VHH binders against Type II methyltransferase M.MthZI (mthZIM). Designs and how they scored, part 27

Target 1, 355 residues: Type II methyltransferase M.MthZI (mthZIM), of Methanothermobacter thermautotrophicus (Methanobacterium thermoformicicum) (p29568)
Amino acid sequence: MKTTHRIYFKNSADMNELKDKSINLVVTSPPYPMVEIWDRLFSELNPKIEETLIDEEDGLRSYNLMHEELEKVWHEVDRVTAPGGVVIINIGDATRKIGKKFQLYPNHVRTIDFFFDRGYQVLPFIIWRKQSNKPTKFMGSGMLPPNAYVTHEHEYILIFRKEGPRQFKTEEERKLRRESAYFWEERNQWFSDVWTDLTGVSQRLNHKNLRKRAAAYPFELAYRLINMYSIMGDWVLDPFLGTGTTMIAAACAGRNSIGYELDHNFKDLIESRINETLKLSNEIVMRRINDHIEFIREKNGKYYSENYKFKVTTRQEQDIRLYYPRTYKKIKNNEFEFFYQEVNPKKERQSKLNI
Below, E stands for the ipSAE of ESMFold2; O stands for the ipSAE of ESMFold2 at other seeds; V2 stands for 0.75 times the mean of E and O plus 0.25 times the DockQ between their complexes.

## First folded at step 16 (VHH; framework vhh_4orz_3)

Design j1 (from i6 with Y50W; at its last look DockQ between E and O 0.79; V2 from the best seeds 0.00; counts 0 for: pae O 4.7 > 2)
Fold by ESMFold2, look of step 16:
Structure j1 (fold): chain B 355 residues (1-355), chain A 119 residues (1-119)
Amino acid sequence: as target 1 above (355 residues)
Amino acid sequence: EVQLVESGGGLVQAGGSLRLFCAASGFTFSDYYMEWLRQAPGKRREWVAWIYEGGSTDYADSVKDRFTISRDNAKNTVSLQMNSLKPEDTAIYFCAADWGTWRTPFDYWGQGTQVTVSS
C-alpha cells in the first residue's frame, strides 16, 4: 500500500487543483470569526472588516463579513466533496466585547446553516470541552444577578454528510471498508457526543519523547475523526492546513491527503513533521494493538481475528488490518509518498527474542 | 515461584519423531500464551510455535505441517509433537510463557531440553 500527500501554498477560496467530487473526507479547523487573534488575517482578506471592527465597532457586521470570507472556502469544499462524503469542521464560538457590548458570536450556528441550507445532512456532532485555553475573563457582574456570564469552555466538531450514506459497490471497496474497521472499545470511546478525555489520555501514559510531538492535542482529534469517517486509501482534505496535523494523521491512518496553507512559512515545519511520521505511526499502531489485547482479556470476546490471532468483540472486527509506513519519498516540491507494511504477528514473535 | 520444566528431549534419527513436554507452575497457566523456541549451536534463538488458552495456534514456516503444539490447562502442560525430523532441527528447545502483548519480553522461560537429530 502507498499514500500520496500534497500541499498547496495558496488561499483555499480557490482550490482549482481539485476536481469536482474528488474528496471523501474534510477535516479542518478554520480561523475563528470574532476571536481576536484572527482579526488581522480576516482584515487582510477583506479590508472592510478592519473598518467595521475598529472604526464602526459593529460586531454583527464584522461577524457577518468574516463568515462571508470563510464561506468562499466552504463553497469550494462543497464542490470537491464526493457524494456520501463527510465534512468535519472544528470551530469555536467567540465571546467578545465590541465597543461597550459583550456577547457570544455563534460561529457554529452560521457554519451549520451554510451546509444545512445546501442539503447536507447534519450528523450528531461532538462538543469538545477544552481544559486550558479559556481564561475566565468575561464574568460580567460576577456574583450579582442578572448580568453575570457563564464561562465559555468548549468548541464544536461539526459533522456534515453530502447526499446520504456512502455506498461501497465493488468487492474491492467493501474489502477495504472491512479492513478499515476499528475496535469495539475504540468505537465506545470515540463515538461520544462529548469529548473530555483527549488531553488526559496521552499525558497519563507518561511517554517522554512521544509527548512533545504526538500529544493528544490536536493530532489525536484528527486521528480519531479520520479513522471514524474514512477508509484506507480515501482522500482527506484540510483547506486550513496550518502546521500539518491533519496530513500527519492521514498518513498515520493510511489515507491520502491534500492540504492548503496560505502562509508559505509553514513549509519547513510541515516537512519536519512529515519526516517524523514513520516513528509516530508505528508507535500508535503498536499501542492500539496492545490496548486491544489488554481490553479483550477482560471482555472475553467470542470472535477471532485470524489475521492477528487474538479475540475480538464483534464479527465486524474480524477483518481489521493495521498498517504503518516503512518509508517515504519526496516526489516533487510539496508532494510526498508513503509506503506501508502490515503488522506481522510472526515477525513480532521473532523480534521479542531481542534479535 | 514460577517454573517451566521441559522434558522429552534426546537423540533421534532423521525422519523420526519426538514429543516434548513442558510442566508449568506458579502462575495462572490459562491466562498465558505458551510457546516453544529453539537455539541451534552457534545460532540465534528462533521462535517455533505458540498456543493460547482458546486453542488457537501458529507455527514458524520452517516447522509448519511437521510440528504440532498442544496444551492441557487442567494439568498445566504444553506439548510439542515433532514429526519428520531433520538435522537442522537439532537445538535446545525452550518452553516459554507470554502474556501476548507485542514487542514486550517473554514473561517466563524454562531451562531447555536438548534435541539432536542424526543423519
Scores: ipSAE 0.315, ipTM 0.744, lowest interface PAE 3.4, mean pLDDT 87
Fold by ESMFold2 at other seeds, look of step 16:
Structure j1 (fold): chain B 355 residues (1-355), chain A 119 residues (1-119)
Amino acid sequence: as target 1 above (355 residues)
Amino acid sequence: EVQLVESGGGLVQAGGSLRLFCAASGFTFSDYYMEWLRQAPGKRREWVAWIYEGGSTDYADSVKDRFTISRDNAKNTVSLQMNSLKPEDTAIYFCAADWGTWRTPFDYWGQGTQVTVSS
C-alpha cells in the first residue's frame, strides 16, 4: 500500500488544483472569526474588517465580514467534496468585548447554516471540552448578578455529510471498508458527543512568525476523526493546514491527503513533522493492538481475528488490517509518498525472543 | 511461584513421533497464550507454535502440518504432538506463557526438554 500527500501554499479560497467531487473527507480548523489572534489575518484578506473592528467598533459587521471570507473556502470545500463525503470543521465561538459591548459570537451557528442551507445533512457532532480551567477573562460583574458571564471553554467539532450515506458498490471497496474498521472499544471512546480527554495544543510554538496559527488541534483529534469517517486510501483535505497535523494523521491512518496553507513559513515545520511520521505511525499501531489485547481479555469477545490471532467484540472487527509505513520519499516539491507494511503476528512472535 | 515444566523429550528416529507436555502452575493459566519455542545447537531460539485460550492455533512454517499444539485448561497443561520428525527438529523445546501483547517479553519460560532426532 502507498499514500500520497500534497501541500499547496496559497489561499484555499481557490483550490483549482482539485477536481470537483474528488475529496472523501475534510478535516480542518479555520481561523476563528472574532478571536483576536486572527484579526490580522482577516484584515489582510479584507481591509474593511480592520475598519469595522477599530473605527466603527461594530462587532456584528466584523463577524459577518470575517465569515464571508471563510465562506469563500467553504464554497470550494462544497465543490470538491464527493457525494457521501464528510466535512468536519473544528471551530470555537468567540467571546469578545467590542466598544462597550461584550457578547459571544456564535461561529458554529454561522458555519452550520452555511452547509445546512446547501443541503448537507448535519450529523451528531462533538463538543470538545479542552482539559483546562483557565482563568476567565470576561467575568462581567463577577459575583454580582445579573451581569456576570458563563465561562465558555469548549469548541465544536461540526460534522456534515453531502448527499446521504456513502455507497460501497464493488467487492473490493467493501473489503477495504471492512479492513478499515476500528475496534469496538475505540468506537466507545471516539463516538461520544463530548470529548474531555484531549488537551488543546499547548506545545511551545518556537517559531514566533507562526504564532498566528497557534490554534491547531492535537494529533489525536485528527487521527480519531480520520479513522471514524474515512477508509484506507481515501483523500483527506485540510484547507487550513497550519502545522500539518491533519496530513500527519492521514499518513498514520493510511489515507491520502491534501493541505492548503497560506503562510509559506510553515513549509519547514511541516516537512520536519512528515519526517517523524514513520516512528509515530508504528508506535500508534502497536499501541492500538496492545490496548485491544488488554481490553478483550476482560471483555471475553465472541469473535476472532484470524489475521492477528486475537478475539474481537463484534463480527465487523474480524477483518481489521493494520498497516504502518516502512519508508517515505519526496516525489517533488511539497509532495510525499509513504509505503506501508501490514503488521505480521508471526514476525512479532519471533521478535519477542530478543526482548 | 510460577513454574512451567516440560517433559516428554528424548531420542527418536527420523520419521518418528514424540509428544511433549508442559505443566503450568502459579498463574491463571486460562488467561495466557501458551507457546512452544525451540533452540537447535548453535542456532538462535525460534518460535514453533502457539495456542490461545479458545483453541485457535498457529505454527511456524517449518513445522506446519507435522506438529499439533493443544491445551487442557482444566489440568493447566499444554502439549506438542510432533510427527514426521526430521534431524532438523533436534533442539531444546521450551514451553512459554505470553499475555499476548506485541513487542513485549514473554511472561514465563520453562527450562526446556531435549529432543534428538537421529538420522
Scores: ipSAE 0.194, ipTM 0.690, lowest interface PAE 4.7, mean pLDDT 88
ESMFold2 (binder alone), look of step 16: mean pLDDT 80; pTM 0.811

Design j2 (from i6 with Y33W; at its last look DockQ between E and O 0.84; V2 from the best seeds 0.00; counts 0 for: pae O 10.1 > 2)
Fold by ESMFold2 at other seeds, look of step 16:
Structure j2 (fold): chain B 355 residues (1-355), chain A 119 residues (1-119)
Amino acid sequence: as target 1 above (355 residues)
Amino acid sequence: EVQLVESGGGLVQAGGSLRLFCAASGFTFSDYWMEWLRQAPGKRREWVAYIYEGGSTDYADSVKDRFTISRDNAKNTVSLQMNSLKPEDTAIYFCAADWGTWRTPFDYWGQGTQVTVSS
């Protein structure tokens, strides 16, 4: 097995390298409108934004202009998304004072509205409750009512589907779908509308080698979403690639990917992250297997994995196949090919003798 | 106290057969993967076969179609039927048990039984 991964270093408001209806899954996190670290980026895209922020102190106008810039990208996302395709956007609202007026700027509402108005089904989405090392933060008047404000400590993982449920019409497609299944207990954990378990210290896959200072979200977030909403061989797009987390997660999950990133200087950082993750790719898959085996011992399920000869809870898990990338090669034009190995119980048993 | 006790080893002519037994006590036998391993003189210990708690089996390529692992949960025993034996099968054979978790040490080990195949 082989997957292909391409990076385009340009503004994703123009994705003319991609054909209409070519993408199965989008997983991304854009620059967040009205969050101060992004003001320069948005003002470079549209100089009127600086005027509305500084000279006019018009928060609503600034918010609308920033979203208009993102909507250029969402129009391209809509064009390239295949029927039955899923679009996942991790986005946070902004709390911000402009002049004397403090308010929340509801980025998630504007984003939902864009896709809803274009006929997408809005699927149940996830509140990502991020734990913080800064437990107290006073906004407004502190203990004096009524001008104190709630501390805002979550983000949204919005989930949209284009043109109804995806169809699997050929036997080859149905086979790949069955092989791409996840375990019953993973389904119960992952398909929850509130996620509180994605923290550095509490995550089994959050090794310090994988923690990047500039990553928009952790590897585990992207990895779950890719497994939840795509099958092996699918094309995953991130129009705001950044440090490459979505591409790396797609590679680990056996999906192809395309990423757009404005800053060409991220190229070397992305490759470094690929190399670090590749060293741990077998461990990522083995942890899933070991967690399952420990779970199913208590459960004593009635079905078996046909490929790995351990118990599973449901018949839908019987054909699961698990692969990990062993190597990659760089090819022309910021393109990578990953080469895979299926987990092998015989080889893993022999490896136990060397521990 | 957990015990795994192997038996049935011995000297056998090439092409012959032996049946090894492993008697288990002190743990819930039916919940564990049971395995056979072997170590030839001067060689690294290697995996031979396993049997999953549900009865499914797998074998090292070097013994596939010649060896058969089986278990009897009522008697807490694991057996290894070894047919068409070769001098290369000469080794100490060990019984082991674990959860079936990969890349972790085996939970329990036997002391081993010697199998010698004469040419």
Scores: ipSAE 0.005, ipTM 0.488, lowest interface PAE 10.1, mean pLDDT 85
Fold by ESMFold2, look of step 16:
Structure j2 (fold): chain B 355 residues (1-355), chain A 119 residues (1-119)
Amino acid sequence: as target 1 above (355 residues)
Amino acid sequence: EVQLVESGGGLVQAGGSLRLFCAASGFTFSDYWMEWLRQAPGKRREWVAYIYEGGSTDYADSVKDRFTISRDNAKNTVSLQMNSLKPEDTAIYFCAADWGTWRTPFDYWGQGTQVTVSS
């Protein structure tokens, strides 16, 4: 088995490299409108935005213009997403004072509205409570009512589906679907509408310019979502690739990927992360297996994986197959292929003798 | 005190058979995967077979169809029936136990029993 991973360094408002209805899953986090670190990026896209922020101090107009820039990308996402495809957008609301007026700017509402108005089904989505020592705070009047403010501690992982449940029409697709199952205990952890077990990631980059523009979610966030909403061999898109987290997670999960990144300065960083994917994927697969083995002894499952010689909780887990990449190669500028091997229980028993 | 004690080793002619035994004590035997490993002189230790707590088995390719692992949870024993023995099977054979996890150390080991297969 192999997967393909492509990077386009351009504005994703134009994704003409991608055919209509060619993408199975989108996992992304855009620049967040009205969050101050993104002001320069949005103003570079539309200089009117800087005027509305500084000269006019018109928060609503700034908010609307920033979302108009994102919606250019969402139109392309809609075009390329296949029927039954899933679009997942990690986005946070912004709390901000413009002039003397403080308010929350509800980025998640505007994003939901965009896809809902275009016929997407809004699926139950996830509130991500970041466990951080330094959440964004605006105190307002502090201990004096009624002008004090709630501390903003959540982001959203919005989940949209195009044109109803995906169908698996060929035996090849159905086989890959069965092999792409996740464990029952992983399902219970991952398919919760509140996530509290993932911390935010502060990216410490060696380039001051990149540090100001980087926004990241942890690898585990992307990895869960890719396993939850795609099967092996699917095409995963991130139109705001940044440091490459979605692409690395797709490679670890045996999915193909495409990323768009406006800033060419991310190229070397992304390539460095691709180089480290081989060890990461192998370690993840082994941890998942061992965590399951420990879980299932306590649970005492009723079904059995002949492939790996352990019990599973449900019939749907019986056909799970686990792969890790053994090597990769650069095919073209900004294009990589990973080559996979399935875990082998016999080889893994032998490897214990070296521990 | 946990103990795994192997027995049944010895000298046997090529083509012959031998049955090894491992007696376990000091832990909840039925919860563990039981395994046989071997080490020939001057060579690295090699996995031979395991038996899952529920009775399913697997074997190294070099011994498949010649060796049979089995367990008796009532007697806390695991055995290895070795048929069609070859000189290449000459080794010290060890009994081991673990939770069936991958790439983790075995929890318990026996002292080993010598098997010598003459040509």
Scores: ipSAE 0.215, ipTM 0.687, lowest interface PAE 4.8, mean pLDDT 88
ESMFold2 (binder alone), look of step 16: mean pLDDT 80; pTM 0.803

Design j3 (from i6 with Y52W; at its last look DockQ between E and O 0.91; V2 from the best seeds 0.00; counts 0 for: pae O 7.3 > 2)
Fold by ESMFold2 at other seeds, look of step 16:
Structure j3 (fold): chain B 355 residues (1-355), chain A 119 residues (1-119)
Amino acid sequence: as target 1 above (355 residues)
Amino acid sequence: EVQLVESGGGLVQAGGSLRLFCAASGFTFSDYYMEWLRQAPGKRREWVAYIWEGGSTDYADSVKDRFTISRDNAKNTVSLQMNSLKPEDTAIYFCAADWGTWRTPFDYWGQGTQVTVSS
């Protein structure tokens, strides 16, 4: 098996390289409207935004204009998403004082409205409580009621589905779906509507502007979502690629991917991270296997994987196949192919003799 | 105290057969993969065969179709039937138990039994 991974360095408000209905899953985190670090980017996209922030001090108008810029991307996401496809957007609300008014700007509401108004099913989504030390910057009147404010501690992982449940009509599609299953205990951990066990991933950045624009959600966040909402060989899109986390997670999960990134200066960082993915890929799959084996020892499951000679909890797990990327090559500028190896029970048993 | 005790080794002419036994005690035998390993003089240890609690088996390519592993969970024993023996099968054969954690050491090992196949 192989997968293809392509990067386009341009504004994703125009994704003309992608055909209609060609994408199975979107996993992304955009610039967050009204979060100050993103003001310059939004103002470069629409100079009116700087005027509304500074000259007019009009938070609502700034918020609306920033979302209008994101919605150009969401329109392209809608165009390229296949029927039954899933769109996942990690986004946080902003707390901010503009002029004399402090308020929360509910980015998640505007994003939900966009997709709901266009006929998407809004699926149960996830509240991600990041482990971070938030400053007490927006305390309001502190200990004096009623003008104190709660601390903002979470982000959203919004989940939308286009045109109803995806159908798998051929036996080959159904086989690939069964092989792409996840373990019962992973399902219980991952399909929870509150995630508190993931921290933000610290990323080494080589460029000052890159730090300001990086969408720094952790590898594990993307990896879970890709396994939860796609099958091997699917096409995963990130229109705000940043440091490449979604593409790396897709490669580790045996999915194809496409990323858009406005800033060409990310190119070398993304390529470096792609190469480093091979160092982690086998370990990631082995961790899943080891965690399952420890779990199933206590559970003593009723079904059996002939592929890997261990017990599983459900019938749906019997056909799981696990692959990891072993090598990759650059096919052309900004395009990569990954080549995979299935885990091998005989090889793993022989390797135990060396430990 | 966990013990795995191999028996049944010895000297056999090429083409002959030999049956190894391993008696296990001190742990819940039925919960483990039971395995046979071997080490020839001056060579690294090699995996030979395993048998799962539910009876599924697998073999190294070098012994496939010649060796048969089996287990008796009521008696806490595992055996290895070795047919069509070759001089290259000469080794110390070890019984091992493994709960099935990939890429970790086997949980328990026996002392081994010598098998010598003469030309």
Scores: ipSAE 0.023, ipTM 0.576, lowest interface PAE 7.3, mean pLDDT 86
Fold by ESMFold2, look of step 16:
Structure j3 (fold): chain B 355 residues (1-355), chain A 119 residues (1-119)
Amino acid sequence: as target 1 above (355 residues)
Amino acid sequence: EVQLVESGGGLVQAGGSLRLFCAASGFTFSDYYMEWLRQAPGKRREWVAYIWEGGSTDYADSVKDRFTISRDNAKNTVSLQMNSLKPEDTAIYFCAADWGTWRTPFDYWGQGTQVTVSS
């Protein structure tokens, strides 16, 4: 098995490199409209936004203009997403005071409306309550009603499906789907509409200007979503690639990926993370196997994996296959290929003798 | 006290057969993978075969189709039938028990039994 990973350093409002209906899964987190750290980015895209924020102090117009910029990207996402494809957008609402008015700007509503109006099924989506050491600034009148503002501690993971459930018509596709299964206990953890076990990430960067733009979701968030909503060999797109987390998670999960990032200064950081993928994927696969073995021996498993000689909980887990990259190579600027090896129980037995 | 006691080793001509036994006590035998390992003089230890508590088996490529592992959960024994023996099979053979996690040490070991295959 081989996967391909491409990075385009350009505005993803234009994804002409991608053919119509070529993408199986989108996992991304855009700049959040009305969240202050993104004001400069949005104003660089459309200078009218700075005018409405500063000169006019018009929050609603600023919000609408910022979403118009994102919708250029969502139009391209819609064009490239295949029938049965899934679009996942991690986005937070903004609480903000503009002029004399404090309010929430409901980014998730505007994003849902965009895809719903285009005929996507809105799937049950996830409230991500972050573990954060610096919550939103407290506001309000303290102990006196009625001017109360709750602390804002969550984001959304919105999930949209294009044109109904994906169909797997060839036997090769159906086999790959069965091999892409995840464990019962992983499903039970992942298939909750409230996630509280993932924290926002801080990244140690050697470039001061990149720290201001390096807000990203954790690897595990992307990894779960990619395993839940794609099969091995699928094409995963992130039009707001940032530090490369979705690409790395796709590589670890045996999926192909494409990322767009406007800021070319992320290039070296992303390449260094690509170099780490060989070790990261192996560590993840071994941890998943051992966590499963410990789980299944405490629970009554009724089915059996002949590939790996351990019990599984369901019939659907019997054909699971687990891979990790053994090597990668750079094909051309910003394009990488990973070459995979399936885990080998016999080699792992031999290696225990060195412990 | 956990004990794994191997028996059945000895001297055998190349092409011959030998059957090893391992008697286990002091733990819940049916909960563990049972293993055969070996170490030739001057060589690293080598995994040979295992048998899962449900009876499924696997073998090192060097012994596949020549060796057969089996277990009797009622008697707490595991055995290794070794056919078509080669001089390369000369080693001390160890019985071991393992919970089944990957990249962790084997849980219990026997003292070993010598198998010598003459050319």
Scores: ipSAE 0.233, ipTM 0.709, lowest interface PAE 4.0, mean pLDDT 87
ESMFold2 (binder alone), look of step 16: mean pLDDT 79; pTM 0.796

Design j4 (from i6 with S56E; at its last look DockQ between E and O 0.85; V2 from the best seeds 0.00; counts 0 for: pae O 5.4 > 2)
Fold by ESMFold2 at other seeds, look of step 16:
Structure j4 (fold): chain B 355 residues (1-355), chain A 119 residues (1-119)
Amino acid sequence: as target 1 above (355 residues)
Amino acid sequence: EVQLVESGGGLVQAGGSLRLFCAASGFTFSDYYMEWLRQAPGKRREWVAYIYEGGETDYADSVKDRFTISRDNAKNTVSLQMNSLKPEDTAIYFCAADWGTWRTPFDYWGQGTQVTVSS
């Protein structure tokens, strides 16, 4: 098995490299409208935004203009997403004072409205609880009512589906689907509408690179979503690639990927993370296996893995196959191929003798 | 406190059979996977066979269909029936106990018993 991963360094408001209806899953986090670190990016895209923020101090108009810029990308996402495809957008609302007024700018509402109006099914989505590192920043009047404010400590992982449930019509497709299943206990952990267990401290990839880019979302967030909403060999898109987290997670999960990134300075960082992915992906797969074996030892499983002979909880887990990338090569500027190996229980027993 | 004691080793002619035993004490035997390992002269240690607490078994390719692992949870013993022995099977055989996770150390193992297969 191999997967293909491509990066385009350009504005994703134009994704003309991608054919209509070619993408199975989108996992992304855009620049957040009205969050200060993104002001310059939005103002470079539309200079009117700087005028409305600084000269006019018009938060509502700024908010609307910033979303108009994102909606250019969402139109392209809609065009390239296949029927039954899933679009996942990690986005936070902004709390911000413009001029004399403080308010929340509800980015998630505007994003939901865009896709809902275009016929997408809005699926149950996830609140990602991220405790504030600045809990006193927007207290308002503090201890004096009624002008004090609650602390804002979460983001959204919005989930949209295009044109109803995806169909798997060939036996080859149905087999890949069965092989791409996840364990029952992973399902219980991952398919929750509130996530409180994701931090930056675990750092599944190069810790230095992730810390330098504090705005990047964690590898585990992308890895879960890719396993939850795609099958092996699917095409995953991130129109706001950043440090490459979605691409790395797709590679670890045996999916193909495409990313768009405006800032060419991310090129070297992404390539560095690609180099480190091979070791970490194997560790992640082994952790999943060992966590499952530890979970299932209570003998509450009636079924067995056909491929690996450990117990599983449900019939749907019997055909799970687990792969990890062994090597990769760069096949042209900004395009990479990963080559995979299936886990081997006998080899793993032999390797215990090195510990 | 924890002990795994192998027995039943010895000299046997090629084509013959031998049965190894491992007596376990000092831990909850029925909760552990039991395994056999071997080390031939001048070679690294090799995994031979395992048996889960529920009875599922697997074997190294080199011994499959010739060796049979079994366990008796009432007596806290594991055995390895070795048939159609070859000179290449000459090794010290070790009994080991394990939680069953991959790429983790064995929890307990014994001192080994010598098996020598003459041509």
Scores: ipSAE 0.074, ipTM 0.606, lowest interface PAE 5.4, mean pLDDT 87
Fold by ESMFold2, look of step 16:
Structure j4 (fold): chain B 355 residues (1-355), chain A 119 residues (1-119)
Amino acid sequence: as target 1 above (355 residues)
Amino acid sequence: EVQLVESGGGLVQAGGSLRLFCAASGFTFSDYYMEWLRQAPGKRREWVAYIYEGGETDYADSVKDRFTISRDNAKNTVSLQMNSLKPEDTAIYFCAADWGTWRTPFDYWGQGTQVTVSS
């Protein structure tokens, strides 16, 4: 097995490199409108935004203009997403004071409206609960009603599906789907509409022109979503790639990927993280297997894996195949191929003799 | 106290057979994978075979179709029938137990029993 991973350093409002209906899954986190660290980026895209923020102090107009810039990308996402494809957007609302007026700017509402108005099915989505670094910011009047404010400590993982459920019509496709199954207990953990077991990530700015984009979401968030909504060999797109988290997660999960990143200064960091994928995937695969084996002993399984001879909970888990990358090569400046090996139970038994 | 006690080793001629036994105590035997391992003189330890409580088995390629692992959960024993023995099967054979997890230590080990196969 082989996967391909491509990076385009340009504004993803133009994704002409991608053919119509070529993408199976989008997993991304855009710049968040009305969150201050993104003001410069949005103002560079449309200078009118700076005027509305500073000179006019018109939060609603700023909010609308920032979303219009994102919607250029969402139009391209719509074009490239295949029928039955899934679009997943991690986005937070912004709490912000403009002039003397404080309010929440509901980024998730505007994003839902975009896709819903274009005929996407809005699927049950996830509230990602994460504690704030500044829990007392924007308390309002504190202990004095009625002008106090709720602490804002969550983001949304919005999930949209294009044109109904994906079809798997050939036996080859059906086999690959069965091999791409996840364990029963992973399903129970992952398909919850509230996630409280993931924390945000923080990176200090280490490059002159880099932003804190890489702190948007952790690897595990992308990894879960990719396993939940794609099969091995699928094409995963991130139009706001940042430090490459979605691409790394796709590689670890045996999916192909494409990323767009406006800031070319992320190039070296992304390539460094691509290089680390070999160890990450191996560690993750072994952890998943061992966690399952421990689970199934405690919970009693009725079926077994044909490929690995451990018990599983359901018939749908019987054909699971697990791979990890063995090697990779750089094809072009911004293109990588990973080559995979299936896990081997006999080798793993032998290897534990050295522990 | 957990104990795994191997027996049945000895000297045999090439082509002969031996049956090894392992008696287990001090843990819930039926919850564990039971394993046979071996270490030849001057060599690294090798995995030989395992058996899970429901009878699922697997074997190293070097012993497949010649060795048979079995277990008796009521008696807390595991055995290894070794047929068509070759000089390269000469080793100390160990009984071990674990949860079946990968890349983790075995939970319990026996002291081993010597098997010597002469030409």
Scores: ipSAE 0.236, ipTM 0.698, lowest interface PAE 4.2, mean pLDDT 88
ESMFold2 (binder alone), look of step 16: mean pLDDT 79; pTM 0.799

